# VH-VL binders against p40099: the designs that were tried, part 31

Target 1, 211 residues: p40099
Amino acid sequence: MATKQLLRRQIKRVINALDYDIIAAESHTISQAVRSLIASANSRRVACYMSMDKGEVTTGEIIKNLFQDGQEVFLPRCTHTSESKHFKLREDHHPHLIFHRMSSLKMVRDLKPQGPYQLKEPEPHIEESDILDVVLVPGVAFDIKTGARMGHGAGYYDDFFQRYKILHEGQKPLLVGLCLMEQVASPIPLEKHDYSMDCIVCGDGSIHWFQ
Below, E stands for the ipSAE of ESMFold2; O stands for the ipSAE of OpenDDE; V2 stands for 0.75 times the mean of E and O plus 0.25 times the DockQ between their complexes.

## First folded at step 22 (VH-VL; framework fv_cilgavimab)

Design j7 (at its last look DockQ between E and O 0.88; V2 from the best seeds 0.00; counts 0 for: pae E 3.6 > 2)
Fold by ESMFold2, look of step 22:
Structure j7 (fold): chain C 211 residues (1-211), chain A 127 residues (1-127), chain B 112 residues (1-112)
Amino acid sequence: as target 1 above (211 residues)
Amino acid sequence: EVQLVESGGGLVKPGGSLRLSCAASGFTFSDAWMSWVRQAPGKGLEWVGRIKSEYDGGTTDYAAPVKGRFTISRDDSKNTLYLQMNSLKTEDTAVYYCTREGDTEDFWSGWYYFDYWGQGTLVTVSS
Amino acid sequence: DIVMTQSPDSLAVSLGERATINCKSSQSVLYSSNNKNYLAWYQQKPGQPPKLLMYWASTRESGVPDRFSGSGSGAEFTLTISSLQAEDVAIYYCQQYYSTPTFGGGTKVEIK
């Protein structure tokens, strides 16, 4: 198995070479597939992410559709257990995610880039999530045969899933990976606390299930 | 041993152009984010601009005083960083340092400190 | 741009005594999401390029003597030389990398 660093670099080069219109077309196709998946599952409480301008599936249309379809929408904020006062999963204080309820599309549109990475994140005072039905999960690469995901390296989503299971007696939401065709890779090295997806929605509109 | 060696400095009149080079060795140049920092004689340090690795998009960022006049590029096959300076002003007179950013393994776009510096090359813009 | 202000502009310290250099940023450079201060310190000896001393406010770069230490958080930071030596005569700069990098004006340290 190749090192995660080498695979990340290879995928970054491929994604950076893509025309915006290709990413936009795949993201639109994914948004339609996700909309159908959420409708068929009759899911109400959906966590999504604010996409970066490159390197991943764009989520603007997905978020718009969620509000149009009457879903409760939750967006993530990166934080640290020393600031958030949430319990630790490690010996020392460490980074983690909190999802916050977005009450309207306007509230999402009003988010401003913040911090050294210029992330558009909810303000800390906004209501935190509890039960979630679906989490739409970003990644650098996805294995459509196994459900494996390679994240950006900080472990934010894997920490959130473990934290969620602890708080909800072992239950978990449906984990849906969003994958450009160019992000499909195999094999993906996994570590002890890496979570696999329940399904992966790809840029061609295909949905791959692993349950 | 990491080495950064600048060259191409000299005397130029206002409105002129000059191209600086920085030869790099002792590390994997293609993985590194590189910056230029300048220091006017007897003055402090001023960041000029940055270029990311090709793996991280190869994009550039510039300080406001030089934006639109200076262009940073890299040639990974030659382990060389370049600074093209156009429309030079007397305020551009400085020693120009080639620098490497110290913690760029993160996937995210961000800013970092400078862990290695070249010896600098002097650019003098004067009538 | 985040403005970095150093004090004093210069100081003279007897050999073996403590030197203290202050740096203030116009806004916090602490990112709560990772609990890191985006602050570095550099040493520039006469006729030489700058050399990295500290990053993340308090992490010492490899090869830097342990008499150098960094402290502070948010918008106020200190570089301390616990026992000044002759080779420590230099100008010291702080630098933030929370956003577009900016440097303090420098503090010249001399032996008294």
Scores: ipSAE 0.342, ipTM 0.762, lowest interface PAE 3.6, mean pLDDT 89
Fold by OpenDDE, look of step 22:
Structure j7 (fold): chain C 211 residues (1-211), chain A 127 residues (1-127), chain B 112 residues (1-112)
Amino acid sequence: as target 1 above (211 residues)
Amino acid sequence: EVQLVESGGGLVKPGGSLRLSCAASGFTFSDAWMSWVRQAPGKGLEWVGRIKSEYDGGTTDYAAPVKGRFTISRDDSKNTLYLQMNSLKTEDTAVYYCTREGDTEDFWSGWYYFDYWGQGTLVTVSS
Amino acid sequence: DIVMTQSPDSLAVSLGERATINCKSSQSVLYSSNNKNYLAWYQQKPGQPPKLLMYWASTRESGVPDRFSGSGSGAEFTLTISSLQAEDVAIYYCQQYYSTPTFGGGTKVEIK
């Protein structure tokens, strides 16, 4: 745990100091690679994330391409089991993610920052996802040797993956990590509840597959 | 023991400038988000501005009334927080408190409460 | 900005009796994603800086006596002193940190 915290801090410092133009360039490269990956896999239902201004791969171009290519696009909303009435994975109510279908690129662009974190999230009344083919996963750091992902610490995505498997008889979508070159790290300590990526797409255009 | 000690307050004329300092001890200053809060004589509390840790970008936020006139900075090597006040107005008269924001392990850092306060330093803007 | 309104402005309570201070926010400070209320309470004694009493609406800061309690959710909150003590004479402030921090106007608590 201490190791993860230190690594998070180190990565955050590097990313925060990173020129936006570099992030943009890497994100563009990643977008092209992701587009090809999704096409080759004949994926139709794709969960993505709405990138924030700093500290992660930007997803605007990815989302645009998804709509252009005719995929169904889903974006996440942070919620709580007490609100959503979803089953709990812990003894107490806890936060978790729900993915909502975005009907158009305009709908995505119209999203406004909300809440204390100023996240651009779909409204609760929007249709929730059922089956997903691909989930594009953000992270603080990725291990391109093992497929390990270090999240932001809240466990939102790990919860979602576990929840998905329970709801879909042990099946899960293809998990694709989007990784800036500055987010590549090894080793990344994993806990029992952590999910590794099936694939990691890096800012240099490289694609790493894992079993 | 956490300690915050403000200094630099005093009397200044409208349009003048003043620089406040806050010496911090008893915790890892470089990890802390720090804020300034002021209190006019006999009045309530008003948030002035904030500076995040360098790990979180070291960015600053300001209240509308002081934006463009006040600047918050920090020197982690000296465990010191600063408030540069320019173009001072009579309405800026207040006790200025140095405060530490509550610790956050959350990547999604927004706003927090203030868990430690200094004794404050009085700034009087008068002709 | 979220406007915080406290009531009453002043409260006189006998020693050992209950003191109740109310705080209302112009919009909810409950975040549905984590089900937390972004609300804090402070105590300020004469000539002293504010002292944190409560955060997340109802969590007592270390060292705060059990007679202090926070309650409420959404846009309405209450600070309760179950048995007022002489050392509790002070001005109490609520503060939201759901967005840009704002404070209530304060409630002066005195001994009747």
Scores: ipSAE 0.234, ipTM 0.746, lowest interface PAE 2.1, mean pLDDT 93
ESMFold2 (binder alone), look of step 22: mean pLDDT 93; pTM 0.956

Design j8 (at its last look DockQ between E and O 0.81; V2 from the best seeds 0.00; counts 0 for: pae O 2.1 > 2)
Fold by OpenDDE, look of step 22:
Structure j8 (fold): chain C 211 residues (1-211), chain A 127 residues (1-127), chain B 112 residues (1-112)
Amino acid sequence: as target 1 above (211 residues)
Amino acid sequence: EVQLVESGGGLVKPGGSLRLSCAASGFTFSDAWMSWVRQAPGKGLEWVGRIKSDYDGGTTDYAAPVKGRFTISRDDSKNTLYLQMNSLKTEDTAVYYCTREGSTEDFWSGWYYFDYWGQGTLVTVSS
Amino acid sequence: DIVMTQSPDSLAVSLGERATINCKSSQSVLYSSNNKNYLAWYQQKPGQPPKLLMYWASTRESGVPDRFSGSGSGAEFTLTISSLQAEDVAIYYCQQYYSTPTFGGGTKVEIK
């Protein structure tokens, strides 16, 4: 078994055993730190993710704060190049992420689980993002020494980052990893196509910057 | 070679209990999501329930007809899947198959097809 | 739950001829986000457990002869045996796994 697979398994096992109260507490701390970070950076267009029940930093409070502070909020939808008609990064059609603008907190709250994975995603007809200032990035594990992120293995976010750079002449938004303390790991093996984070916000409130 | 071998089937009266076992070999059992599927005599196939791997939370799902009466569990140290059946009814009469859910690269917890099946064990509920 | 309906209930086909089995789902089992159909086909011979033939509607399981093929998308699917062989006598089931797994009622394939 590959090193990445072993690490994913180890982290998932730990996270799945965590009480929700622990996740909630860390998520709250992260939310406060993220709020300050975004304010300091004067970021206006923020991509976030809709957190599911377990296994990751909850984002409800983050999203609420974004709307309260007047940021434009974007949430991701899993799609496919055959559907979206976006350019392919591979030889064949493949899955990728599109971020859609949420007009209000109510709109976010009204999202319903759908599809085989029961994900809460924006509707396809909703306005897609163009320029983004910040992307809040989920992960299975984060290396707070290097900024490395290990995803779930599907490559959705790495694809999105690569796609974004192509569309915006090599520019990318600030990539901020949201990391529970139990997701801190080192070293994290990276492949050529993996993107590291510019910043990682941890459950203890610490913020780690990488250049 | 992947092998699944069910045991524990037999005759039981309505209201009775029975525990089925499935011995797995030929693959890393602890990584696999496992299901039970049953087939009444001369009838079609019906999904009974599922248990995920411990790494994915080890949670269980059940079909409505058996919910509250059946319990699925696993012992990874023994490579064994279990089906505890309580409050058995005549309509529970069936061959019960142990199945492995197909592995995918998806990281979301969804549903899967069944790539390997045991030979099944017959459970007969009759007065 | 998604209801799966197969047709016909039984089919008699001469050796070497084409057998066609249809499966319809009460709602689409195509997931637009990955463009995959969450549909599988199984073969069950007398006195044996089901055997997986196809998954993702058209992907053959390892070891399955190429005379078996799956087609369709959305809510309508077809299993085709291009040239029926004696060993193909069995009941065939479709199964969706878009949601809680459900099976079709089965199609009995016999030699004419």
Scores: ipSAE 0.245, ipTM 0.760, lowest interface PAE 2.1, mean pLDDT 93
Fold by ESMFold2, look of step 22:
Structure j8 (fold): chain C 211 residues (1-211), chain A 127 residues (1-127), chain B 112 residues (1-112)
Amino acid sequence: as target 1 above (211 residues)
Amino acid sequence: EVQLVESGGGLVKPGGSLRLSCAASGFTFSDAWMSWVRQAPGKGLEWVGRIKSDYDGGTTDYAAPVKGRFTISRDDSKNTLYLQMNSLKTEDTAVYYCTREGSTEDFWSGWYYFDYWGQGTLVTVSS
Amino acid sequence: DIVMTQSPDSLAVSLGERATINCKSSQSVLYSSNNKNYLAWYQQKPGQPPKLLMYWASTRESGVPDRFSGSGSGAEFTLTISSLQAEDVAIYYCQQYYSTPTFGGGTKVEIK
């Protein structure tokens, strides 16, 4: 067993050593599996993320397919409760995510890098999500036996899920982890506030359901 | 305690080359992002470049005046940072500091402040 | 590159009195998404390397005396030494890390 930080570093080292063509092939396979999953679930409102240029499952094809298939697409923006004026989950103002509706693939492709990290995020004025059917969830590592997810350490997604449940009478969307084969790990140490996935879609196209 | 010790400075003619080394101790070097910062005699501070940890991709970034001429590398088994300087110019004359970037747990490719500095090594480029 | 401008270039202050150093950036270094100012301050005593004093504009580095404080936000920042000591004679630099790091020109603090 390893601490979260040690495991996170081990996985990142492996992923950073991967040939981009391997990541691209796994991401394509994941996109096809996700497309089928969404169709079979008759899901309409889907939250996805903007993948970085490297180091994770790429989401460009997934987002394109979502628009082609007529889904409502939502992308995240990192913010802070002092700026957003959303309620706090702890005493001090803190970071959190807001998902915003993207009206077209062109709108997504027109997003410009902003801030010190040059992130492509929706602008704050764009309509915020309310009900979501599916959230496609990134992570550093996933446990395909339990559904456990290890994030990047800031707790953005776990905060969003808790916030969502508070606003929606304890209900939550379907949580779907997107996982390169190299991100599979077991066991993943969990804390009380960590959310597990309802299913994990892996780079070989397999889909692992939990509970 | 953290220590950074530079070596390899000296006098070199324009167009020449030097390789600087920085021996690190007192922290987990392989976890750290490392930078070089220089200071011309009697002048202010100028960032030269950085190298990220292997876990964060091991990539480098350089200031415009040195890009293409300077190369930063690291050897984590020896806890050593390197600066290879080629095609040296008189304006490269400076004390070169080995530095560690603070707070490197952000998952985005960002920039940081410099929480530890070596004593520096003087590079003089003169004919 | 973000240009950092410090004022004054030099400052003479009596022992025990307050020293105030200003730093202005050519654009905001506040990232509203995390509400942090990407600004640091350094002290460089004669014949020594720089030493980190402050980061995130107002967070004091461990071991730095509490007479040093940082304030400001966005594009204008201040380093204050509330009661100048003899060992505070140094050149002080601000630095932004919102983008490619750049430093101010420095402010030399002397005993009056």
Scores: ipSAE 0.589, ipTM 0.831, lowest interface PAE 1.8, mean pLDDT 91
ESMFold2 (binder alone), look of step 22: mean pLDDT 94; pTM 0.956

## First folded at step 23 (VH-VL; framework fv_cilgavimab)

Design z5 (at its last look DockQ between E and O 0.68; V2 from the best seeds 0.00; counts 0 for: pae E 2.2 > 2)
Fold by ESMFold2, look of step 23:
Formats: C-alpha cells, structure tokens, sequence
Structure z5 (fold): chain C 211 residues (1-211), chain A 127 residues (1-127), chain B 112 residues (1-112)
C-alpha cells in the first residue's frame, strides 16, 4: 500500500535524527525488560539479531545477558536457497534466513563485517538452529495495539517464521518485537504473509502482549 | 525524462576553490542517491563521492584522493546537487559528471551502478 | 579497493562481426547471499558522457539493443556485441559496486 511506504519513510526520518545516546538509553531499558521476560518464561533457546549501525534497538547488552544467564544464543545469516540448499517457499530460488548457534560471547564479538552490506553474521558451517523458544525480532515500526510489525521490505523474518512452522508441524517460537519509542506507529496494516508479534518490548520498558 | 545539468566548471589555480552545481529534473530527487564521477582528459573514469537520500541518513562518502578537500551536499527543495572543491590540485583537472545511483530502495551502506549521467562540466586546475 | 582490469585495451572488429570485451576483478564481486554479481558496463561514445549498458552483470538497461549481452560471474566477466554496428564505436568500461566503486581502464572498440 501507498500508506505503508509513506509511514516507512516517515519513521526512517525520525530514527535517523535520533541522538545515539537516546537509542543507547532505550536499548538498555529494553535489555533489562527482555532479561526479565526470558527469566520468567524459563526460556532456553533464544534467537537474537546483530543490530545495524543505523537507528534500531542495539542488541549488544541483550546478547551479553543471554550468555551470562546461561541461554543458548542463535544469530541470523542472510542466504539464498540456491546456496543453502534449503527448500524453496516459492517457484524461484530466493533469499532466506538461517539462525546459527553461537557457542560463546567471544564467538559473537569475533564476528567480522562481510559482503557489500558489511553484515556481522555466523559462518555457514556453524550448527543451524532447530527448536527455538524465543525470537527477538527487529523492525522499522511496531503497532503496540495490534502486534503488527513493519519490516525492512525483504521479508527475511516472515519467510523464516513460515519455514519454521513448516519444519515444526505448525509450532512457532514466541515472537518478541524490540521497539524504540520512536518506532511505535498505529495503524500498521498486515498483509497475508506478515507475521505479528506475540509481544512488543518498548524503549520505556513496557511489555505489550497480544492474544 | 530524467535530466542532470552540471554547471560551475572553469579555470582555477592550484590551491583554489570551485563549486559545481547539478540541476536535476524528471524524477523524485529527494529519494535518490547521487554521485560525482570524474574523467581526466584522455583517461578513464574515477568515482569522486556520493550523498544518500535524507531517508537513508543523508550521509556522504568520498574517494581517498578527495577526502577532506571536497564536500558533497544537496538541496532537495531546489532539486540541486553540489560539489564544493577546495585546495585544488593539477591532478583534479577533469570533466566532472553528476550521476544518479540505481536501485537504492533496499539497502543502506551499500554502493550501486550509475543509471543517469549529466553532460559534465570541465574543471581545469593550472597555474 | 577492488581493482578492475579490462582486456584488450583496444579492439578492431569488422562490421557485423562479434566483439568480445573482458573484465577481471581483483576479488569476487558475487554476493552469494542474494546470488548477484555487483558489476555494470558503460558505453562512452566520442564527445559524450558514459551511458549505462548493463547492471547485475547481465541485465540490459532499457533501450540497449539485444546485440549487447553480458556474461560471467565472480571475478571474470565478458561484454559481447554479437554483430558490431557503426554506432557501437565507443570506449566500454566495466565497474564494480560490491564496495567503493571502481572502473576498469576501458576498451576502445573501432571498425576494422
């Protein structure tokens, strides 16, 4: 929709104007809320993401806390079905996401930027995830009233959730959106293939559940 | 019809300054990532630098030979790209092309090909 | 920086014959995650600015005749003109955009 593209542009402008110190303060608050959520749910296998240089929730503290608290940590790698040999979700080979197990915080800290987008990603040979309890999900914007998420447009996370569901007899992990206060937007229209969050953790530390 | 029209070229002494302008039309300038590419007389092409759209952070990147001496800016209200060239050297003598980067919707911190080029403006740095 | 090397430096071809221009990068410009080669080709006729011919190694820009085709992957690429015409007299450049953009030295195509 035209409205979705306009909203994406508006949010990008706001986020790019944010002082890094504001992002850092909100990210710290989110990390504490996520830590409490993980502990109360007794979750063991947690997928997180490596935050980008551009404005989004930073995940360094979250990842550190996951290792300190004894969770199994998984990080994503962007790939293509022609290279990964994973099954296709549509007629042509296409991009998709694989999560890989990170054995230590040192392993995460040793990741090097690679490729044209300078992404810090696990090496392909590292053990792929199977069962996940929680996935911490990035996005451009989140609707705290509905659980809707606006992604970056490539559909990596929605593809992963559909792929996971196929592999696990319709089961899915808990989907937790991580949201700066400036990324809160309403309404965000959902499309047929868009997955909504089970909860959203916001920059003020609030946790919004959807049922 | 996309058009890019450069102006501001001319003769300048070493150590001098020039400001180039590029008037854009036929597309949404504020959405575009823009570059400058130069060509010394009888030589090949050399990328000079670029500026991203405001949506993608409005940041600039420069080739090593010009970093610290050249500044790229844009005025989206006037659909105009600028190149401020300071501390000019004789090796900066070239035709300077205003260019548009293609397919910038998906990525941040990446580079692209150049899908539209202006006619260029000649900068001569000579004593 | 990724160094782009073109060969030959110049090429004389009879009208209607095939012209082949080679481009080699100092490292792969294929990103396996999206299966795309970050390579473009440009044509520069005398007294004119460059014009985009190809991007993603083999995708023709709108308005470029079918006689132009691109091939190759990774670090070695070829631009082919299947039947040279008089208007194809130009210098041809390859360019990578996998990282900071760099151009090949150019290949001048002339009529024999």
Amino acid sequence: as target 1 above (211 residues)
Amino acid sequence: EVQLVESGGGLVKPGGSLRLSCAASGFTFSDAWMSWVRQAPGKGLEWVGRIKSDYDGGTTDYAAPVKGRFTISRDDSKNTLYLQMNSLKTEDTAVYYCTREGDTEDFWSSYYYFDYWGQGTLVTVSS
Amino acid sequence: DIVMTQSPDSLAVSLGERATINCKSSQSVLYSSNNKNYLAWYQQKPGQPPKLLMYWASTRESGVPDRFSGSGSGAEFTLTISSLQAEDVAIYYCQQYYSTPTFGGGTKVEIK
Scores: ipSAE 0.515, ipTM 0.820, lowest interface PAE 2.2, mean pLDDT 90
Fold by OpenDDE, look of step 23:
Structure z5 (fold): chain C 211 residues (1-211), chain A 127 residues (1-127), chain B 112 residues (1-112)
Amino acid sequence: as target 1 above (211 residues)
Amino acid sequence: EVQLVESGGGLVKPGGSLRLSCAASGFTFSDAWMSWVRQAPGKGLEWVGRIKSDYDGGTTDYAAPVKGRFTISRDDSKNTLYLQMNSLKTEDTAVYYCTREGDTEDFWSSYYYFDYWGQGTLVTVSS
Amino acid sequence: DIVMTQSPDSLAVSLGERATINCKSSQSVLYSSNNKNYLAWYQQKPGQPPKLLMYWASTRESGVPDRFSGSGSGAEFTLTISSLQAEDVAIYYCQQYYSTPTFGGGTKVEIK
């Protein structure tokens, strides 16, 4: 078994054993920190994720705060280049993420689990994001020493970041990892195509910045 | 060779209880998601429920007709899958199959196909 | 739940001839993200448990003869036996795993 796969399994086991109340408490702390971070940066366009029931930082409060504070909110949808008609990053058509603008908190709350992954995703016809100031990034594990992030293995976010840079002349939004304390790990092996976080917000309220 | 062997079936009255077991071998049982599928006599196949692996939380899902009455569990140390059936109804009469869910390397899928099946054990609920 | 409908209910085919079984889902079981159809086919011989034949609509399970093939996408699928053999007498089921697993009603294949 590959190193990353083993680590994913280990982290997953730990996270799944956590009381949901612990996850909720850490997520609340993270939400407060993120709110302050976004305010300080005067960020207007924020991409977030619709959190699953378990295994990651919950984002409900974060999303609520974004709308309350007047940010433009974007949520991701898993798609495919054959469907989206976006350019390919490799020879064959492949999966990738598109972020769609959520017009209101109600719109977000009305999202229902769909598809084989049972994800709450925006509809394809919803406006796609262009410029983003901040992307709040989920992960399985984060290295608070290096900024390394280990994803779920599908490469959706790495693809998005690469795609974003291509579309925006090398520029990218601020990448902020949201990390439960139980997701802190070191070292995290990085591959050439992996993107590190500019910042990691942890469940204890600590914020870690990286060059 | 993968092998699944069900046991515990039999005749039971309505309102009664049975516990089925499935002994697994030939693969790393603890890593596998396991399901129960049943087939009424002369009828088609019906998914009953599923239990995930421990590292995936060991959570269970049930079909609506059995939810609240049936409980799926596992003992990885014994490579055994269980189906506790309570408040049995006549419509629960079926051959119950233990199945392994296929590993598609798709880590996000909620459900899978069933790549291995046991021979099944007959449960008859009759007054 | 996604409803799976098979047709025909029964099929009699001469030895060596083509058998075609259809399966329709009440909604698409094609996932746009990975472009995969969450559809499986099973064979159940008399007195035996079901046996997996196909997954992802067209991927043949190991050990399954090449005379078996799966096709289709979205909400319409077909299992084809190019040359029916005596050992192919069975009931065939389609099953979607796009959501809560559901099976078709089955198609009984017999020798004409």
Scores: ipSAE 0.316, ipTM 0.767, lowest interface PAE 1.6, mean pLDDT 93
ESMFold2 (binder alone), look of step 23: mean pLDDT 93; pTM 0.954

